VH-VL binders against q9hk44. Designs and how they scored, part 34

Target 1, 202 residues: q9hk44
Amino acid sequence: MNSRIMFIGGVPGVGKTSISGYIARNTDIDIVLSSDYLREFLRPFAPQESHLETSVYDAWKFYGDMSDDNIIRGYLDQARPIMGGINRVIARALANGEDLIIESLYFVPDMMDEMVLKNAFLAYVYIDDPDLHRSRLEDRINYTHRNSPGSRLAAHLKEYRTIMDYSMDMARGRGIGLYSTDDYALARQRLLDDFRKFVDRR
Key: E = the ipSAE of ESMFold2; O = the ipSAE of OpenDDE; V2 = 0.75 times the mean of E and O plus 0.25 times the DockQ between their complexes.

## First folded at step 19 (VH-VL; framework fv_utomilumab)

Design r4 (at its last look DockQ between E and O 0.85; V2 from the best seeds 0.78)
Fold by OpenDDE, look of step 19:
Structure r4 (fold): chain C 202 residues (1-202), chain A 122 residues (1-122), chain B 108 residues (1-108)
Amino acid sequence: as target 1 above (202 residues)
Amino acid sequence: EVQLVQSGAEVKKPGESLRISCKGSGYSFTSYWISWVRQMPGKGLEWMGKIDPSDSYTKYSPSFQGQVTISADKSISTAYLQWSSLKASDTAMYYCARHESPTYSFEDFDYWGQGTLVTVSS
Amino acid sequence: SYELTQPPSVSVSPGQTASITCSGDKLGDRYAHWYQQKPGQSPVLVIYQDSEKPSGIPERFSGSNSGNTATLTISGTQAMDEADYYCQAWDRREAHVVFGGGTKLTVL
């Protein structure tokens, strides 16, 4: 296959958007998609049960009280239509021989086709230090989300970290690389190197 | 030169414990995963499980989950396969094999140990 | 659990082409690897990622994978090619390595 495709997951604040841009610039991949925009695109059409109109950190409310299980249930409900779309987008890129990077809060490889899993580089980025994570959420306004106060997201750190832990377990259990962005420079370089290794084997 | 050198043949009785080893050399031990593969006499290859020596993360085949323990000591570039209580049915050749990280590869085994024959009989 | 199926045995005359198949559900959507094992020896990787050859593997060895079937092809089969051959895939969803049952290739 000639397509170079990266699918990178991570909760808000981990730096996946910035890393994706870095990878794109260093690999000459022109197309970078964000699940944030895909989510907006799908909201008018998504199944009602996906609750895509609700923020992911509030999705647990459809199941009752706040709990890790309910947080994950809400997350997965939203993930289903988005992952379906991402799967089709990647399939199209593969069919057309197009290079593509997709960065996404919703990272559920089990919802992807085998052909996509075969041909896409998968990675999950995370933050170990919760205080650093909080800080980065608060500082988003200074970087990638200039008109969105980070304090709002920082208030939901618990929900994000729950999703992160779940996603990390899923990723690790499926041989997907985990990249701590506590050392951001190291993480992005390691990710770039691994992506290149992935591509070079094809 | 990349090499995986396994410990010597073992003759044991049922109920005994055993740990066999696989030592890697000629490469960065923590940069590759190690799998263990069983081959019973006259039978095919059976994947047992794998380990990432860098952090000792392990994954087992359902058939071998709870039956064996895979571990590694990266300080001496060695992976281990161990039984707490051997059975006669554990009689087999055991291979260790190296593969690149599943992060960017699909777990083809490019180098194999010479095998360790384990015989369990009363 | 994901399973791979191989014919138990394949026979070929010297100089002829041997084909060994490996079948699995949507195997073509996965990577298949092949190993050669001679009596009393460790397995040797002969094909990886469907059709790639490691260094030192003869040109007469080739691999393909589509649909539900991966195929190891040995053109101009030689006596020295007599061995057991195993296909292998990776079930990413479970992170499990899966081997086929193996095929004994006999060179008549």
Scores: ipSAE 0.868, ipTM 0.930, lowest interface PAE 0.6, mean pLDDT 95
Fold by ESMFold2, look of step 19:
Structure r4 (fold): chain C 202 residues (1-202), chain A 122 residues (1-122), chain B 108 residues (1-108)
Amino acid sequence: as target 1 above (202 residues)
Amino acid sequence: EVQLVQSGAEVKKPGESLRISCKGSGYSFTSYWISWVRQMPGKGLEWMGKIDPSDSYTKYSPSFQGQVTISADKSISTAYLQWSSLKASDTAMYYCARHESPTYSFEDFDYWGQGTLVTVSS
Amino acid sequence: SYELTQPPSVSVSPGQTASITCSGDKLGDRYAHWYQQKPGQSPVLVIYQDSEKPSGIPERFSGSNSGNTATLTISGTQAMDEADYYCQAWDRREAHVVFGGGTKLTVL
């Protein structure tokens, strides 16, 4: 039997953590990993050039003034060690015949190994309406991250949406489904249905 | 019951414009991508490009970028391939073919149109 | 610029096994699909995702994909199997579809 692997990307506030929990419950997949915790685990060991000691929304500062280019450069610096770890985690799950859901801010198609591209269901979650996105960031205490201060994250909506738009552009046409959670219930059902189709083709 | 029905054969002169069509039936048109494939006389299959009819996202082969336009009108379940100025070297058979969303498939073409022969000569 | 290479022709006697190869750099890390095209007809999918068979395709057709090479195998080859055969893969890095050059199978 083949491993059932789902790798969900998305910036904070788009609902990827909640959707990953929904998928886990409806597929009986026991292991769900969040890159938030993978980042914390890696911090003592990560190379200095990754700048994992700082928040992703501040990483552009290493390159100068705030710009889309500098935001993306900082994001990609941080993504390198995280994506390296994600590739290895998926490879282990595949080798052991184990099922796995990973949800991650760090979602860079060009850093995915070929075995990930062949064997994992890849999805990216976003919010089209920026006002809704801000609201979701501000209201995080009511959904998934009860002690995370949403106002701090909402102040960085620009950085997150720059990363989101970049990620969607890189994903388009590469077999990575794009799921708008402006209608959350519809998005989670679409994602579940597509994942089941992916599994059924195996 | 899935069918892709293409428009009829065309005889054209160099420099003329042309749009050929591919109409899908028996399935949800916006649930599948459409590719166009060229086959020159006596030659193999060449992928030209694809479109997601749900939002009109297109991707072209580098060999065909800027040479043709791929479009769709989802209200009538139809995809199009268009030339603004035909060349004699455009003489070929043109197929449309569909594949499931690449979200859960790997771009295997399960249904093909019957082909449209385009002949360009003076 | 990712390319798939097929032999231009393969000849086999009726009842024998035909083997058609498709070579590409690390092709085994991608899914390979195979199409049959008879003269004057549209291509027909005969193998997808390396080794899966669509409904209605005879059991004598099989596929494999490993390393740099995918192979379409037809056991007990029949005269009706005379056709051109194309392999196809998807280059996810460039988001391109790639076809092999085609192989003419002759059964005499």
Scores: ipSAE 0.658, ipTM 0.858, lowest interface PAE 1.7, mean pLDDT 91
ESMFold2 (binder alone), look of step 19: mean pLDDT 92; pTM 0.949

Design r5 (at its last look DockQ between E and O 0.81; V2 from the best seeds 0.79)
Fold by ESMFold2, look of step 19:
Structure r5 (fold): chain C 202 residues (1-202), chain A 122 residues (1-122), chain B 108 residues (1-108)
Amino acid sequence: as target 1 above (202 residues)
Amino acid sequence: EVQLVQSGAEVKKPGESLRISCKGSGYSFTSYWISWVRQMPGKGLEWMGKIDPSDSYTKYSPSFQGQVTISADKSISTAYLQWSSLKASDTAMYYCARHESPTYSFEDFDYWGQGTLVTVSS
Amino acid sequence: SYELTQPPSVSVSPGQTASITCSGDKLGDKYAHWYQQKPGQSPVLVIYQDSERPSGIPERFSGSNSGNTATLTISGTQAMDEADYYCQAWDRRDAHVVFGGGTKLTVL
């Protein structure tokens, strides 16, 4: 059987971890990988120029003052080794006929291998309302990351929304679905339905 | 039941403007993208560009960027192809065609209009 | 810009297998679709997603795509299969639609 591969992108606070769990439960896909943990695995091996030793919201500091350009540069530096690993993980799953869900902060279409672009369902989740996004970041410890203080992450809303806007611009028109999670229940159902359509066509 | 009905043949002179139409029926018009395809006399198919009627996002072939305008009026389930100034080299058959969302499909054109013949001559 | 090359014509005898090729750099990394166009008619989709056949298209139509070449194959070719055939490519990397130049299939 063809592998059922879903690769979900999104910044912290948009609900990608919760949606990935929902999809896994409703498709009986057993393997769900998070780039948060892939990042930790790669940190001792990553090149110094990737800056994986720092949080993504601080990576702009290696380029000077805070600006959209420097935030995106820092993000892309970190993304390169992570996306390289994600490409190989998906290639393995495809070769073995295995199903896989990956949810990742690092979602860069220009760094995806051709095999990924052709064979994986690609989706990007976001939040329209900045106040809702801040609230979701503050609430993370109550839902999926119970020992990570959400107020610290919410202080970096600007960095996350810069990355989110960039990622949405890169995805638009490339056959990558954009899913607003402002209404979480609606978004997860839309994502599940579209994934099933993708799988059914293959 | 699904139909794409295009406007009738046109005979125009160089320098004139023109807008031709493609009306969808028998399906949810905003659930599908519309592409325009040119076929010059005795020649092959050329993709010109596409539109998502739900939000009017457009993408053009590099060969046609700046030469035509693609638009849609979703309230009447109609897509348009427009020239501000026709050339004799615009003489061709023009088709509209639809496909499902590229989120889960791959730009296969499952239904085509009947074509609109545009003739540009003095 | 990305280009697809097809032979201008292919001739087969009735009952034989016709193969129409479509060549492009790394075409196997893209989705390939095929259309049949008879004189005075609109194109009709006959193969999508490299090898899938739409409902209502005879089983004698099949497709493949790997490397630099996609192939439309018509087994047991019939006179009614005489038409122009166009390949089309698309992928997520550039999101452009490209058609091949077309192949006239003649059944003699």
Scores: ipSAE 0.698, ipTM 0.864, lowest interface PAE 1.3, mean pLDDT 91
Fold by OpenDDE, look of step 19:
Structure r5 (fold): chain C 202 residues (1-202), chain A 122 residues (1-122), chain B 108 residues (1-108)
Amino acid sequence: as target 1 above (202 residues)
Amino acid sequence: EVQLVQSGAEVKKPGESLRISCKGSGYSFTSYWISWVRQMPGKGLEWMGKIDPSDSYTKYSPSFQGQVTISADKSISTAYLQWSSLKASDTAMYYCARHESPTYSFEDFDYWGQGTLVTVSS
Amino acid sequence: SYELTQPPSVSVSPGQTASITCSGDKLGDKYAHWYQQKPGQSPVLVIYQDSERPSGIPERFSGSNSGNTATLTISGTQAMDEADYYCQAWDRRDAHVVFGGGTKLTVL
């Protein structure tokens, strides 16, 4: 039996963690990994140039002034070791026939092996409305991150939206599905349906 | 029954503009992508580009980027391939073909149009 | 640019097994699809995702894909199977579709 693997990307506040949980419960996939924890796991060992000790929204500082380009450069530097790890994790799951969901801020399919891309369902979730995005970041404390003030992340909405726009463009250009969570219920259902279609074709 | 019906054969001169069409029926037009494929006389299949009719997102082959324009009118379930200025080398059979969304598939073409022969000569 | 290579022609006697290959760099890490095209007709999908048969395609058609080579196999080849066959792949990284050069299958 083939592994059922989903790799879902999205910046903070879009609801990827909740959606991943929803899909896991509705597909009986037991293992859900978060890049937040993977990042923590890798920080002691990551290359210095990855700057994993720095928050992603501050990573642009290594390149100079704040700009879209520098934001993305900083994002990609952090993404490299994390995506390398994610790639290996998925490869292992495939080799062992294990089901797996990975949700990640770092979503760079070009950093993944072709075999992984062939066998994993990829999706990117986003929010269209920036005000809604802000509010959801602020409200994280009430849901998935109970001990982390959302106001801290909300202050960096610009950086996150820059990363989101970049990621959306990348995803769209590579045939990866985009799911707006402005309507959260619709998004998670659509994502579940598409994941099932992906699995059923295998 | 799923069908892709293409417009009729065209005879044109170099420099003329042309738009050919592909109409889908028997399925939800916006739920599938449409690709255009060129086949020159006695030659093989060449992918030109594709469109998502739901939002008119397009992707072109590097060889055809800037050479043609792919569009769609979802209100009439029709995809288009157009040239602003035809060349003799554009003489070929052109097929439209349907594939499922690349979100969950790998773009196998399950249905094809009957083809549109385009002849460009002075 | 990604390229798929097919032999220009393959010949087989009726009842024998025909094998048509399609080669590409790490093609086994992609999905290969196969199409049959008879003279004056549109292509018809005969194999998708390496080894899956669409409804209506005879069981004598099968496919495999590993390493750098995908293979279309026609067991018990019949006269009606004489046609051009094209392999096709899709790459997620650039979302481009690529066709092989095509193989003329002749049933002797």
Scores: ipSAE 0.872, ipTM 0.930, lowest interface PAE 0.6, mean pLDDT 95
ESMFold2 (binder alone), look of step 19: mean pLDDT 93; pTM 0.952

Design r6 (at its last look DockQ between E and O 0.81; V2 from the best seeds 0.00; counts 0 for: pae E 2.04 > 2)
Fold by OpenDDE, look of step 19:
Structure r6 (fold): chain C 202 residues (1-202), chain A 122 residues (1-122), chain B 108 residues (1-108)
Amino acid sequence: as target 1 above (202 residues)
Amino acid sequence: EVQLVQSGAEVKKPGESLRISCKGSGYSFTSYWISWVRQMPGKGLEWMGKIDPSDSYTKYSPSFQGQVTISADKSISTAYLQWSSLKASDTAMYYCARHESPTYSFEDFDYWGQGTLVTVSS
Amino acid sequence: SYELTQPPSVSVSPGQTASITCSGDKLGDKYAHWYQQKPGQSPVLVIYEDSERPSGIPERFSGSNSGNTATLTISGTQAMDEADYYCQAWDRREAHVVFGGGTKLTVL
């Protein structure tokens, strides 16, 4: 395998952006993509039914009252075009022998091609403690999102945790590694180690 | 040296319960998954299910879902396969096999137990 | 359910090259592993992830995987290579392990 590709999922506040940067620096991978930017890129062109113009935490509104099912439906609607794009991006990297890290709120491996899944390291990061999760959302302004108040996202913790639980179940059921960032340092090191193991086997 | 040592041969009657064991040594038991594989007499290998000993997460083949129970005791580095009620058709050789975490591997079995022969007859 | 198909038997003369195939839908998009099993013995991993050889496995064993078919190749086949060979894959979608039906290799 000539390409080192990591696809890391996680809801806001779990630290996936920071971890991705850490991995990149420790593996000399230069290209790190964020689904936040991919979403912005796709919004003008995405199918109307994806409701990509709406925040993910409001996407349930298209299905009626707030419920876990409607939250997930809204999440998946947005995920479809983004995952399609991510799949193509990874395929391109593979074809060209390029190293790549993609961090994404939208993490739906079932929407990816088998060849991509074969050649990419998949991981999902999460937070166990909801209070810690809330705190980290509120503190985003102090770290990776310096001009975005975290209080807005923290107000939608329920929706994010619902998505997180769904994603964790999917990941676990498909052998994808779960990494709790409650201990952030441990999580990023473990993720780095596993990524290296993945790469070294090929 | 990595080893998987299974419990001895079993002779049982239909309706009886049975638990066979697979003990790992020479490696960190909780760092690898254990699968159970059935091989009926003169037949091929059949994957039954797997367990992550670190948290006892299990996944079963559809053919064996509800038919057997896979468990592990990490304190003694042992995995188990058990039946609540044996059938004659359960007569087979049963192997435990180790594979690395599916997090970074694709579940190749690098080490196998010696097998446990289970004979079920009236 | 995902399925892998192998020929029931393959015969080869000593010194010749044996090829054992394993077929599955888009198997080339998965990793195939191969195991050797001799009578009365446990299976032994001989090839993993399509073409990787574990330590201790002779170089005459090699593997490839493309399209719908994985192939185990044994060059310069020896009498000791007579055994049953099984291909295996892992289906991520269901997290299921799947074995082929096995191939009996006879060295004439």
Scores: ipSAE 0.853, ipTM 0.926, lowest interface PAE 0.7, mean pLDDT 95
Fold by ESMFold2, look of step 19:
Structure r6 (fold): chain C 202 residues (1-202), chain A 122 residues (1-122), chain B 108 residues (1-108)
Amino acid sequence: as target 1 above (202 residues)
Amino acid sequence: EVQLVQSGAEVKKPGESLRISCKGSGYSFTSYWISWVRQMPGKGLEWMGKIDPSDSYTKYSPSFQGQVTISADKSISTAYLQWSSLKASDTAMYYCARHESPTYSFEDFDYWGQGTLVTVSS
Amino acid sequence: SYELTQPPSVSVSPGQTASITCSGDKLGDKYAHWYQQKPGQSPVLVIYEDSERPSGIPERFSGSNSGNTATLTISGTQAMDEADYYCQAWDRREAHVVFGGGTKLTVL
């Protein structure tokens, strides 16, 4: 049996973690890897130019005023070491015949190795309605931590949606499924069905 | 049974417009993409472009970008290839072919239409 | 700009094994597909995803793909196998479908 590999991308608040859990328990895949923890592990060791010590929503500041271009430049700087690690993790799973689900903020098709493009099911999760996206960000447990205005996750909706729109544009036409979680139950079932088709083709 | 049925042969003059069709049957039309492939007399197969009929997303070969229009009407399970102004060099056989969504496939063409011969001369 | 190169022709005697090659940069990192086209007919898929046969394709057709080269192999070649054969791949980064130039198989 070939490895069953799912690599699912999306910005905070779109439901990546919930969907990856749903897929795992409906496919009996034991290993689910979140890039949030890979990022935290890598931060002390990452190259200075990645600016990985900074939150992704602040990374544009290294390039000047807030703009879509600067938000994306900061995102790509951070993505490079993380995507390099993800490529290696998938290569290991393939070599060992192991199944794997990875869910990640950092999802850059141009940084994926050819073996990832040939062997992994690639999906991107998004929320179409900006108000719903803001609401999902506001529901996070982090509301209990008091800090200055603008430190809330929802305060950075603009940065996250800029990254989301960019990622969707880069994914289109490259065989990466786009899944709107505005209706979560429908999205998770579509994703599961498509993943099963991908796995069952061989 | 899966079938792709193309419109009949065409004889046209340079500068005329033309739209040819490819009707799918026996399968879920929006679950498959449609590509158009040109074969000039005595020559090989050339990919022209493709369409996802579910949302009309198109991608063209660089050699054909801006020279043809690919479209689909999913309500009647039909894809189209059209020229606004034919040239004599457009004389060729044109095939439609389907492949599964590239979300879970790798773009093998499992079924082909019978071909539409387009002849452009004066 | 991804290109696939095939020999223009291959000749084989009946009953022998025919091998048709398709070369492209790192083609083994992509899936290769193969089509048979007889005169006046539409192409027919004979191998997909490097080595898989569609329903109805005889077991004498097989395929492989590694490095820079995919190969279509026809064992026990019959006169009815005389046709043009095309390889095809998907250049996923550019989102382009690419065909090889074709190989005419002659059975003498």
Scores: ipSAE 0.599, ipTM 0.845, lowest interface PAE 2.0, mean pLDDT 90
ESMFold2 (binder alone), look of step 19: mean pLDDT 93; pTM 0.954

## First folded at step 20 (VH-VL; framework fv_utomilumab)

Design s1 (at its last read DockQ between E and O 0.88; V2 from the best seeds 0.87)
Fold by OpenDDE, fold request of step 23:
Structure s1 (fold): chain C 202 residues (1-202), chain A 122 residues (1-122), chain B 108 residues (1-108)
Amino acid sequence: as target 1 above (202 residues)
Amino acid sequence: EVQLVQSGAEVKKPGESLRISCKGSGYSFTSYWISWVRQMPGKGLEWMGKIDPSDSYTKYSPSFQGQVTISADKSISTAYLQWSSLKASDTAMYYCARHESPSYSFEDFDYWGQGTLVTVSS
Amino acid sequence: SYELTQPPSVSVSPGQTASITCSGDKLGDKYAHWYQQKPGQSPVLVIYQDSERPSGIPERFSGSNSGNTATLTISGTQAMDEADYYCQAWDRRESHVVFGGGTKLTVL
């Protein structure tokens, strides 16, 4: 039997953690990984003053002034080692026939192997309404991050939305499904349905 | 029954504009993508581009980028392929073909139109 | 751009097994699809995702894909199987569909 693997991308506040849990519960997939923890796991091994020591919303500072280009540069710098790890994790799961869901801020399919891309369901979740996005960041303390004030992340909405736009363009250009979580219920259902269709084709 | 029905054969002159159509029936039109495929006389299949009818997102082959326009009217379950200015070299059979979303599939064409023959000559 | 290469022609006697190859860089890391086209007709999907057979396609049609080569196999080839066969893949990086040059299968 083939492993069922979903790799879902999205910036903070879009609901990727919640939707991943939903998918897991509805597909009986037991293992769900988060790039937040993967990044944390890598930090002890990172050189001093590495990009991994900086929050993604501050990563542009390595390149000078804040700009869309510098935001993306910083994002990609952090994404490289994490995506490398994610790629290996998925490859292992595939080799062992293990089911797995990975939710990640870092979503760069171009950094993944073709075999991995062939055998994993890829999805990117986003949010259209910036005000709703802000509110969800602020409210995340009530749901998934109970001890982390959302106001901190909400202050960096611009950086996140810049990354989101970049990621959406990449995803769309590579045939990866985009799911707006403005209607969260609809999004998670569509994503679940597409994942099932993906699995059923194997 | 799923069907893709294309518009009839066209005989045109160089420089003329043309739009041919592909109408889907027997399925949810917006749930599938439509591709256009060219086949010149005695030659092989050439992918031209594709469209997601749900939002009219298009992707073109580099060889056809800027040469043709792919569009869709989901209200009548119809996809279009159009030229602003035909060339003699555009003489070919043109097929529309359906595939599931690349979100969960790998773009195999499960249904094809009957083809539209376009002849361009002075 | 990604390219797929097929032999221009393959010949078999009735009842023999026909093999049509399709070659591409790391094609085994992609899915290959196969289409049959008879003269004056539209292409028909005969194999998708390397080895899956659509409903209505005879069991004598099978497919495989590894390394750089996908193969369409027709066991017990019949006269009616004489046609052009095209392989096809989807290049995710560019989201482009690519066809092979086609193979004319002749049943002697």
Scores: ipSAE 0.908, ipTM 0.949, lowest interface PAE 0.5, mean pLDDT 95
Fold by ESMFold2, fold request of step 23:
Structure s1 (fold): chain C 202 residues (1-202), chain A 122 residues (1-122), chain B 108 residues (1-108)
Amino acid sequence: as target 1 above (202 residues)
Amino acid sequence: EVQLVQSGAEVKKPGESLRISCKGSGYSFTSYWISWVRQMPGKGLEWMGKIDPSDSYTKYSPSFQGQVTISADKSISTAYLQWSSLKASDTAMYYCARHESPSYSFEDFDYWGQGTLVTVSS
Amino acid sequence: SYELTQPPSVSVSPGQTASITCSGDKLGDKYAHWYQQKPGQSPVLVIYQDSERPSGIPERFSGSNSGNTATLTISGTQAMDEADYYCQAWDRRESHVVFGGGTKLTVL
């Protein structure tokens, strides 16, 4: 009756969506949630101070000049309502003995409830090589001939890597595993193996 | 067979330096973290700090930060605890202990070394 | 810094149930682990993750953790169980290991 819960963090282009699908197929976990869609669901209801209507790469503008601190502040404003919802979704899954995978741009350990920290497998995925990250961001999604969504996102690589570096530092300091997807096949196997160890220890 | 074998007992004088060792065998050394634990005569267990031997990432207890250095040489499956200048109050038993990666575990110590007695006196 | 408190000693008669407590602020939100240390020996893990028993640990050892208190329970206590017992938790937010002060179990 123990829920198998995986919560994967990562910025766009690092492969968290592909990895979550791989894990789902190899564990028979049926429910995979993306914070990209959870964010869209929440936008009509979210507090105005969260600035969820703004892209995460523009949220620093509410605080002044572009700086790492202002990028992170804008990110944390948006994360607060999303992480609140994620905590409740995980708490429900735990209470009902249900399995769940969540993959999310918003991954803030200090906003995780204690029961999430105790009972969910937590992982943060990243790319070491900035050039590889840019390439994967450019290839990320289907496009029309007029505009490529990957080109728009790649123009904001600095903001995404600032968020990634912040998240990696917070995760490492709290014993949350960091998984480089520079070698994607190795990363997905490491994640699967570690998740199985986590569930097997109970 | 998993073993953590520590270096032998030490008798030292105040002001001397010392490095003691903990050698792991029978397992993948870089798959486990190593902690150092002090036990003063007649007292309880005190966590000093830990190291991930795979990349040498360390964390120290606030009580021991700046007082000791924890390091590892993964090529010989060995962790170290080091003092630059011993004090009489460093007289204690020192244990190493391992735990699985916190990526999927919660820092329970499943194997302990036999201990290294350090005596610091004039 | 996160702290764990244990009673300094517990005495039981042979065959009785021993109960050793470990108190910490919201300790039930963490996992508690327990170690037995006999004189002149290294500690031995007897309970991990609140209630799990490593291979080779007798079934008379059990554990629980709720609210502010974790408890190690030894049923049918034997003379060989006389030892010091330490609880331990991990404060994930600081990534610090914390031990309780230890409890001397006496079997008379």
Scores: ipSAE 0.847, ipTM 0.919, lowest interface PAE 0.6, mean pLDDT 92
ESMFold2, look of step 20: ipSAE 0.826; ipTM 0.913
ESMFold2 (binder alone), look of step 20: mean pLDDT 93; pTM 0.951
OpenDDE, look of step 20: ipSAE 0.852; ipTM 0.925
ESMFold2, look of step 21: ipSAE 0.814; ipTM 0.907
ESMFold2 (binder alone), look of step 21: mean pLDDT 94; pTM 0.957
OpenDDE, look of step 21: ipSAE 0.885; ipTM 0.936
ESMFold2, fold request of step 23: ipSAE 0.841, 0.832; ipTM 0.919, 0.916
ESMFold2 (binder alone), fold request of step 23: mean pLDDT 94, 94, 93; pTM 0.956, 0.957, 0.955
OpenDDE, fold request of step 23: ipSAE 0.904, 0.897; ipTM 0.946, 0.943
ESMFold2, last read: ipSAE 0.819, 0.810, 0.841; ipTM 0.909, 0.902, 0.915
ESMFold2 (binder alone), last read: mean pLDDT 94, 94, 94; pTM 0.956, 0.957, 0.956
OpenDDE, last read: ipSAE 0.900, 0.867, 0.903; ipTM 0.944, 0.931, 0.945

